# Designs tried in a protein design chat: VH-VL binders against Protein cereblon (ohgt). Part 35

Target 1, 230 residues: Protein cereblon (ohgt), of Drosophila ananassae (Fruit fly) (b3m1f2r157to386)
Amino acid sequence: LSRVPGVDYLEHILFPGEVLPFMIDGSLFDDEMPGLDGLIFGVGFPLMQPPEDNPHKLYGVTCQVYEKGESGRQLVFYKSRALQRIVINCDDIQGPPQYIARNPTSKCFSKVKILPEYFLPEPLKCVDMGSMSRFRDIPSMRDKYRRYQLSSTPWPADACQEYAYEEIVERARKKLEIHKIDTMPRCPIQLSFWLVRNLHLTEKMMRLTFLTDSVNTRLQLIGSTLKEES
Key: E = the ipSAE of ESMFold2; O = the ipSAE of ESMFold2 at other seeds; V2 = 0.75 times the mean of E and O plus 0.25 times the DockQ between their complexes.

## First folded at step 16 (VH-VL; framework fv_roconkibart)

Design y3 (from w5 with light chain H31S T33S W61F; at its last look DockQ between E and O 0.54; V2 from the best seeds 0.00; counts 0 for: pae E 2.1 > 2)
Fold by ESMFold2, look of step 16:
Structure y3 (fold): chain C 230 residues (1-230), chain A 121 residues (1-121), chain B 112 residues (1-112)
Amino acid sequence: as target 1 above (230 residues)
Amino acid sequence: QVQLVQSGAEVKKPGASVKVSCKASGYTFRNWGMNWMRQAPGQGLEWMGWINTYTGEPTYADKFQGRVTFTLDTSISTAYMELSRLRSDDTAVYYCARGSSSGDSIWFDKWGQGTLVTVSS
Amino acid sequence: DVVMTQSPLSLPVTLGQPASISCRSSQSLLSLSGNNYLHWYLQKPGQSPQLLIYLGSNLFFGVPDRFSGSGSGTDFTLKISRVEAEDVGVYYCMQALQTPYTFGQGTKLEIK
């Protein structure tokens, strides 16, 4: 339900943690908004999805300004950092959207919805069949037990290892320069976005990794790219 | 789905005017600018200008300044292009195309089907 | 006005072979932000144009990955790694750095 004072378009996807430098027309400032220092604004990605898929939704990120550069009343330079993924109902946008790289001259704002991030460390688990074993000796339950047993068996060790959080991290470490590995975050949420920034993913894969709310799924998608390259 | 549907073919005399409509559907009309192009038979594409669908402010290519007028009816998500003082070399297929934003149309990701305007004596 | 020049104007090609189309602008299309405001469109016979590549090298939705764009500044190239029958039509480059936006003359791709 948040309202952001700036909603600008960006022609590519920006992930949480990335820096977005930009210039903006100083004529947009008034008594309510004398500058952008510390402000949180929205950046939308109109080319994230095919136009027909979600024609009334605009996915993006919040960004927060953390540094002001060259001072001038015509064009003011800022640096911002993407914080959280958002979605915008296009009908909520007020003002003519402009691309931020074109140094917008018109105010544009909207309500936004912050998208969640969640993580479960073990995406695949073996079920302990011990407590279920009492059913295999009851004839009427035997078929049910066998179907549960077949559906509950773990993936082969290779498949489980591929989807394990630590294995994906190790594959990434093998592909990256040592100085990048030193900056690898330990938080799984931040790590999933960091990996996107530091691996050379296709536009399709960047779209898919952005759209998932599950950190587990995002890491699995990234891991599939590492398998293809190795 | 995103669609742009233009009005039907027209035959006009030299000196007359023509008004082509472009009805948009399947998206928030005011967030995406509207561009107009034309293509003479057997020839290439020519940009005529665009209109900011939020403000209604048009921008015309210099060649057409003074002869072309872009307007909107936002209540029905429709853009219009009117070309006056028609000449025989205005015979062309006229296209509308959705721009990349309402404040700055820098690529065209959806085009109308085209409207043939024939200017003949 | 920025003049856009395409080469070749006619491009006969054998199915399954690569194709390459050149586009040159009279002025640099590279902005200070590092974007090349050059786009590629395909007009198939009897159809309206469709966007293929935006900002020099970015593939638009639904466009097969056998298409690619490269180049910067004044010289740009559209490549098709393996031409298919559905690729027949006229290819246009367009600059959108400044108004009036201008198109190249078109390159007609035909199957030999």
Scores: ipSAE 0.538, ipTM 0.783, lowest interface PAE 2.1, mean pLDDT 82
Fold by ESMFold2 at other seeds, look of step 16:
Structure y3 (fold): chain C 230 residues (1-230), chain A 121 residues (1-121), chain B 112 residues (1-112)
Amino acid sequence: as target 1 above (230 residues)
Amino acid sequence: QVQLVQSGAEVKKPGASVKVSCKASGYTFRNWGMNWMRQAPGQGLEWMGWINTYTGEPTYADKFQGRVTFTLDTSISTAYMELSRLRSDDTAVYYCARGSSSGDSIWFDKWGQGTLVTVSS
Amino acid sequence: DVVMTQSPLSLPVTLGQPASISCRSSQSLLSLSGNNYLHWYLQKPGQSPQLLIYLGSNLFFGVPDRFSGSGSGTDFTLKISRVEAEDVGVYYCMQALQTPYTFGQGTKLEIK
């Protein structure tokens, strides 16, 4: 459970990998606080409905500042990138929350819980591992692949559920303009988040995909939407 | 379930004061500001101001400055609006509404049921 | 103060037909961050107002998708694709770019 220096509200859902630009009052900077480069902070989505069993939770993401943007007035522009999904107990918030698009003027912080990203590899005895094997060697996935790789199930192969991961990727490629296809991530976790934004899913579907911790379940939800393109 | 429950209807004479309560439940009270609106019979909505529920700092619309006071009792998640030196044109339904955050109050996503205040001799 | 002007003030509609309500502000409601601080509320007869649309075009949770908001700057529109009996009431736009926050005068939607 990590504490981040700042926690602000965002009026829409932001997925890991997306860019969040913002502005802040530059008069806050001096010798001891010269800027925000590299800073990790949190944003919460107060308009996203939480699961029914957690009505007092605020869902969000961590963001990391990676670029100082153009500054022409007393406001300083920054660019940040969403990294990890988080959940906040609303009772842990200290300070008055403000929307990041409103140029926050007060510090607001909270303890946050980093949400996991489960990857459930298909059993070797039940499913052709070739459909998933290309992600086994991706460096960003090795920790999670090793961590969540299960031993082979004793289940017969015809009883194992086929996850249409390769089909989802191919159908997405057919629906996107070609220069977006060049930016499609190879990491299944990053891909699941990228697809949600780039396929322009409904608000209901964006909420469902954000709330699941299972990469396979998230991709299945996305895949069901691709079949409905008409 | 987010809920705002206001105190009951009141009848007042000109020159008196009225204090309307708004009790919140189902959310962390200090994270969401509280706004006050009123609506005269057959008329539109008028924003009176809001209070930052974390700091207790009120903001009043200029029209009501000097006559209205917003206060909080955070131990019971309750906001209060007091309007003094009542006139007959203060007859209205008064609403509390939860703002978009305690640091900003830019839309109102939950409203109380309203409190009718009637000013007559 | 930012003046908000709605039209029409009275809108009789036939069930199942579309409806459209206009809202104009005396100054731009578009912030530097690209948000329009314009919201729509519905007040059904005898009830408190309820939020329909925030920041110009975003549907609030639980609002049917036959409602939509559009526009930017000074001119905004609320549309209902197919009016139902439950849509009867007074519709208000509200600006929240600067205090005092101000409402339009309201548009009363009725079934004819």
Scores: ipSAE 0.557, ipTM 0.801, lowest interface PAE 2.1, mean pLDDT 80
ESMFold2 (binder alone), look of step 16: mean pLDDT 94; pTM 0.958

Design y4 (from w5 with light chain T33S N58S W61F; at its last look DockQ between E and O 0.68; V2 from the best seeds 0.00; counts 0 for: pae E 2.1 > 2)
Fold by ESMFold2 at other seeds, look of step 16:
Structure y4 (fold): chain C 230 residues (1-230), chain A 121 residues (1-121), chain B 112 residues (1-112)
Amino acid sequence: as target 1 above (230 residues)
Amino acid sequence: QVQLVQSGAEVKKPGASVKVSCKASGYTFRNWGMNWMRQAPGQGLEWMGWINTYTGEPTYADKFQGRVTFTLDTSISTAYMELSRLRSDDTAVYYCARGSSSGDSIWFDKWGQGTLVTVSS
Amino acid sequence: DVVMTQSPLSLPVTLGQPASISCRSSQSLLHLSGNNYLHWYLQKPGQSPQLLIYLGSSLFFGVPDRFSGSGSGTDFTLKISRVEAEDVGVYYCMQALQTPYTFGQGTKLEIK
């Protein structure tokens, strides 16, 4: 678990890779902290799920400040970028949470748990079994690892997943403007979040894609949206 | 399950006080503020104020300033509203509602069942 | 205080037809962040109010997508694309830009 210097609420979902601009009262700086440059903080999404579903869990992202903008009279402008999905046990929150859009005036801290990102590459291209062995100890991946370990067929189950990935990429390229396509990341993890940002999915689909730890499943969910639009 | 359960109906005479309780369950009480509203029979909703459940600092609507007191018992996740010097026009259903955060309470996503307070001679 | 004015105050509607409710504030509800601090609630007969729409246009959980909110600044609209029997009740807009938070007078939606 990691403790972050600040945890604030955000009224919408923010995915890794997105920019979050904000303004904050300059008096919140501690003398022990020379500023916010490079600072990593947490943003929680209390409207991610119905209150009844996970009343003691708060999903969110870490953000890192990368730019200090022009200061106003009392407020300092910053830009941050979301890095990793997190979950917070609400009982760990110390301080009164505030919405970042309302320019927080008080400190709020919490321990956070970084959520994992799983991507199972195509087994036909895997020459070193060592890269697959890390999945044997992950409960959600144990069945996949055992299947891959025992398979001697030219068409393992993981090849079907890789095929859907390429199909989704091609459909996305057809729907997006050229300048966006030039920024499309090559990493499957980053790509899955980039697609959510650029395809303007429904709020329900954004919740589903945020909550899955499997990049393969996230891409399949995105792909189902592309088929529904066509 | 997120719940707000209020105390039962009250009948009071003019000049008396009433204290309505609101017990929260199923969530971390100190992370979401508590708002109080009232609704006179056949009338609309009126915001009375809110309390920061982390700090205990109340904010009262000007109309009720000096007559209303918001308090907390965080050990049992309960908020209280006390209205003094009651008048006949204080007859209403009183609601507690969970705010959007404890530091900034700007929408109400869960409401109690309401408590009817009747003020009559 | 910010005065919230709803129109109409009474709205009889034929089942299956659209409905539209207007809410006007005496001051702009647009915050410097770009958010409009205007929310919509429904109070069904004999029930506590429930949140429908927050921040002008965002649907709360479990609210059917036939509900929509629009507008900015001082003028806001709640629309129901096809009214169903369970939609009857009193609709309130509320501003939460500044204290005291204030509600509109309510719009009673009834089936003709």
Scores: ipSAE 0.626, ipTM 0.826, lowest interface PAE 1.6, mean pLDDT 82
Fold by ESMFold2, look of step 16:
Structure y4 (fold): chain C 230 residues (1-230), chain A 121 residues (1-121), chain B 112 residues (1-112)
Amino acid sequence: as target 1 above (230 residues)
Amino acid sequence: QVQLVQSGAEVKKPGASVKVSCKASGYTFRNWGMNWMRQAPGQGLEWMGWINTYTGEPTYADKFQGRVTFTLDTSISTAYMELSRLRSDDTAVYYCARGSSSGDSIWFDKWGQGTLVTVSS
Amino acid sequence: DVVMTQSPLSLPVTLGQPASISCRSSQSLLHLSGNNYLHWYLQKPGQSPQLLIYLGSSLFFGVPDRFSGSGSGTDFTLKISRVEAEDVGVYYCMQALQTPYTFGQGTKLEIK
């Protein structure tokens, strides 16, 4: 668990890699604290978990300030980028939470738990029974084909194709502009977040993809959405 | 589950005071502000103000300033609204509602069942 | 104080037909962040109000997707694509850009 020096609320879900701009009252800064450059803070999504489901847990992300934007009169413009998914026990929050878009204060603190990201290189194993048809038609191989077919316990071929990593990439290419495809990450963890950012999923799918620690499952959920939109 | 349970109906005479309680359960009380609204019979909703449940600092609508007091008992997750110098036109159903956060009460996602206060001679 | 004006105040609708409720604010509700601080509530007969739409167009959890909110600045609309019997009640818009928070007069939706 780590303690984050600022925790604010955000009315929508952010995924790692997304940008969060905000404005803050510049009168909060002095000679010893001239700005927020490089600050890492927490942002929670109170509307992602309905109160009846798990009202004492607050899911969110860490964000890091990376750019001071156009400075105005009393308002200072900052850009931050989401880094890691987190969960917060609401009982650990110190200070009154507030929505960062409306009035960020950096006066609310909490311990946070950084959520893991895990990936298995071979999430699905499928047997393409069609490729075995050659052996089916060879008389001496007919018994081996039937025995192989019965001894296999794969996912149905349609489900494997639906969630296969390469197929998800191919479906995403059909939905995306060419210049975005050039920036598609190779790392499965980063790819899963990149796809969420670029494919405009429904709120339900955003919740499901955010809440899973399994990158394999996250990619499968994204893939199911691409099939329905095609 | 998240619930706001208010105290029962009250009948009061003009000039008296009423104190309505609102007991919260199922969430971290100090992280969500508490708002008070009222609705006169057959009329619309009127915001009376809110209280920051972390600091205890109230904000009152000008119409009620000087007559209404919001307080908390955080040990039992309960908010109170006291309205003094009651008049007949204070007859209404009074609602508590959980605000969107304790630092900024923007929308009301859970409401109590309402408390009818009747002011009659 | 920000004045919120709803129209119509009474809205009889045939089951299965669309409904539209307008809400106009005396001041812009658009914040510099891009959010409109306008929310919609439904008060069913004999019940407490319930949140339907927050920040102009965001659908609250558990609200059917036949409800939608649109508009920006001073003019906002709540739409019901296909009215059902359970949709009867009084609809309120509310601004929360500045205190005191203020509600519209309410729009009573009835089945004709």
Scores: ipSAE 0.552, ipTM 0.793, lowest interface PAE 2.1, mean pLDDT 82
ESMFold2 (binder alone), look of step 16: mean pLDDT 94; pTM 0.961

Design y5 (from w5 with light chain L32R W61F; at its last look DockQ between E and O 0.61; V2 from the best seeds 0.00; counts 0 for: pae E 3.7 > 2)
Fold by ESMFold2 at other seeds, look of step 16:
Structure y5 (fold): chain C 230 residues (1-230), chain A 121 residues (1-121), chain B 112 residues (1-112)
Amino acid sequence: as target 1 above (230 residues)
Amino acid sequence: QVQLVQSGAEVKKPGASVKVSCKASGYTFRNWGMNWMRQAPGQGLEWMGWINTYTGEPTYADKFQGRVTFTLDTSISTAYMELSRLRSDDTAVYYCARGSSSGDSIWFDKWGQGTLVTVSS
Amino acid sequence: DVVMTQSPLSLPVTLGQPASISCRSSQSLLHRTGNNYLHWYLQKPGQSPQLLIYLGSNLFFGVPDRFSGSGSGTDFTLKISRVEAEDVGVYYCMQALQTPYTFGQGTKLEIK
């Protein structure tokens, strides 16, 4: 579990890679938090309520401040970027949570659990990965099998592959503006979040894709929305 | 299982006071502000104010300033609304409602069952 | 105070037909973040109000997708694509941009 300084609410879902601009009362810096440059903080989505989770869970993301923008006389403007999905036990929240867009005036802290991102190469001809026979006899798969990487940063080329999701990529290319397609990531983990941001999925689908730890499942869910339109 | 359970109906004479309780369960009480509304018979909803459940700081609508008091007992996850110097036009159903957060009370996603307060001579 | 005006105040609707309710505020409810601080509630007969739509257009958890909210600034609309028997009650809009928070007068929806 990690502790993050500054946990605030956000009224919509934010996915890793998205930019979150905000303003904060500059007087909060003088006491215990002298500035926000490089700060990693959490935002929670209190309106995300999956049926299987209890009401004491709060899903969200970590964000890191990367830019101090133009400021008013009393409020300081920042830009941050979402990094990792998290879950918070609401009983661990210390301080009065406020919505980040309402210019928080109080400090709020919590322990958080960073959610994993699992990616396993999709097999060409089998449903489990425990048998060596399926890789021995499939030449196109011999060089593409990789161990799962638990961290999304850094992403070396060996941890990312284009192999298993070409159909999803091609369907997405047909629906997107060409200049957005030029920014499409090769890494499956980054691709899964990029697709959610750029395909404008339903709120139900955004919830479902946010809540899965399996990148494979997230991509398949996204793909199902593309197939339904076909 | 988020629940807000309010105290029972009350009948009061003009000039008296009433105190309505609202007991919360199924969530972390201090993370969600508590709002109070009322609804006169056959009429619409009126916001009375809210209380920050972490700090205990109340905010009152101007109409009720000086007559209403919001308090908390955080040890039993309970909010209270006391309205003094009752008049006949204070006859209404009084609702508590969970706000959007402890520090911002913008929308009300869970409401109590309501408490009828009747003021008559 | 921000005045909220609903229209119509009474709305008889045939089962299965669409319904539309208008809400107008005396000042813009659009915040610099792009959110409209306008919410919709339904009070079914003999029940407490329940949240339907928050921030102008977002469906609250468990609300059927036949409900939708639209509009921005001062003019807002709640639509029901196909009215069902369970939709009867009084619909309220509420602004929460500034205190005191204020409700519209209510729109009573009935099946005719």
Scores: ipSAE 0.406, ipTM 0.715, lowest interface PAE 3.1, mean pLDDT 79
Fold by ESMFold2, look of step 16:
Structure y5 (fold): chain C 230 residues (1-230), chain A 121 residues (1-121), chain B 112 residues (1-112)
Amino acid sequence: as target 1 above (230 residues)
Amino acid sequence: QVQLVQSGAEVKKPGASVKVSCKASGYTFRNWGMNWMRQAPGQGLEWMGWINTYTGEPTYADKFQGRVTFTLDTSISTAYMELSRLRSDDTAVYYCARGSSSGDSIWFDKWGQGTLVTVSS
Amino acid sequence: DVVMTQSPLSLPVTLGQPASISCRSSQSLLHRTGNNYLHWYLQKPGQSPQLLIYLGSNLFFGVPDRFSGSGSGTDFTLKISRVEAEDVGVYYCMQALQTPYTFGQGTKLEIK
């Protein structure tokens, strides 16, 4: 578990890679932090999970400060970037949490758990190849082994194509302006978050895509939205 | 489940005081402020104020300043509203409602069932 | 105090038809952060209020998507695309930009 020196509330979901500008009382960052450059803090989304479903969990992201703007008399302007998805046990929160848009004036701390990101490049999960598995350890045979896995899939070919990472990318390229496509990341984890930021999904879909640890499932959810707009 | 359970109905004489309780369960009590509203029979809703459940600091609507007191018993996750020097126009259903956080009271996502207070001669 | 004015105060509708409720504030509810601090509640007969829409247009969890909120600044609208029997009750708008927080007078929705 990590401890963050600041936890604030945000009324909307923020995904890794997004920029979060804010103003805050400069006295909320103490001398134990090596200035504000590079400071890591947390923001939580209290509206993302209804209290009745799991009222003791608060989902959010870590953010890192990368720019200090011009300051007013007591308030300091900062830019930060979301880094990692986190979950907080509400009982670990120390201090009165406030919404960052309300210019928090109180210190609020908590232990956090960083959420994992899983990606499986080949969505074949239960292919039993027996003696053919030996070929994957031989570099010259690796392409033949992969082709054999595709022909042996326990799923219908059409269903496997609906999970295909490349098809989701192609559908997204048709929807996006060319200058945005030039910024499309190659890493599937980063791509899944980039797509959520650039496709203007509904709040419910944003919650669903935020809560999954499987990058494959996140991409599939995004892909289902793209099919509906054809 | 998140629940707010209020104390039962009361009948009071003018000049008396009433204390309504609101017991919270199913969430971390100190992280969510407590608001108080009332609704006179056949009329709309009126905000009375709120209490920061972390600090215990109350905020009262000016109309009730000097007559209302908000308190907490954090050991049993309970908030209290006491209204003194009751008048007949204080007859209403009184509601507690959970605010948006302990330090902000922007919207109310869970309400108690209400407590009818009747003030009659 | 910010005065909240709802219209109509009584709204009879035919089951399955759309409904629209207006809420006007005496001051702008648009905060410098871009949020409108206006919320909508429904009080069904014999029940306590329940949150429907927060910050002008955001649908609270579990609320059917036939409800929508729109507007900004001083003028706000709640719409129901197709009224169901369970929608009967009194609808309130509330501002939370500044204390004291204030409610509209209520709009009583009834099935004809």
Scores: ipSAE 0.341, ipTM 0.695, lowest interface PAE 3.7, mean pLDDT 80
ESMFold2 (binder alone), look of step 16: mean pLDDT 94; pTM 0.961

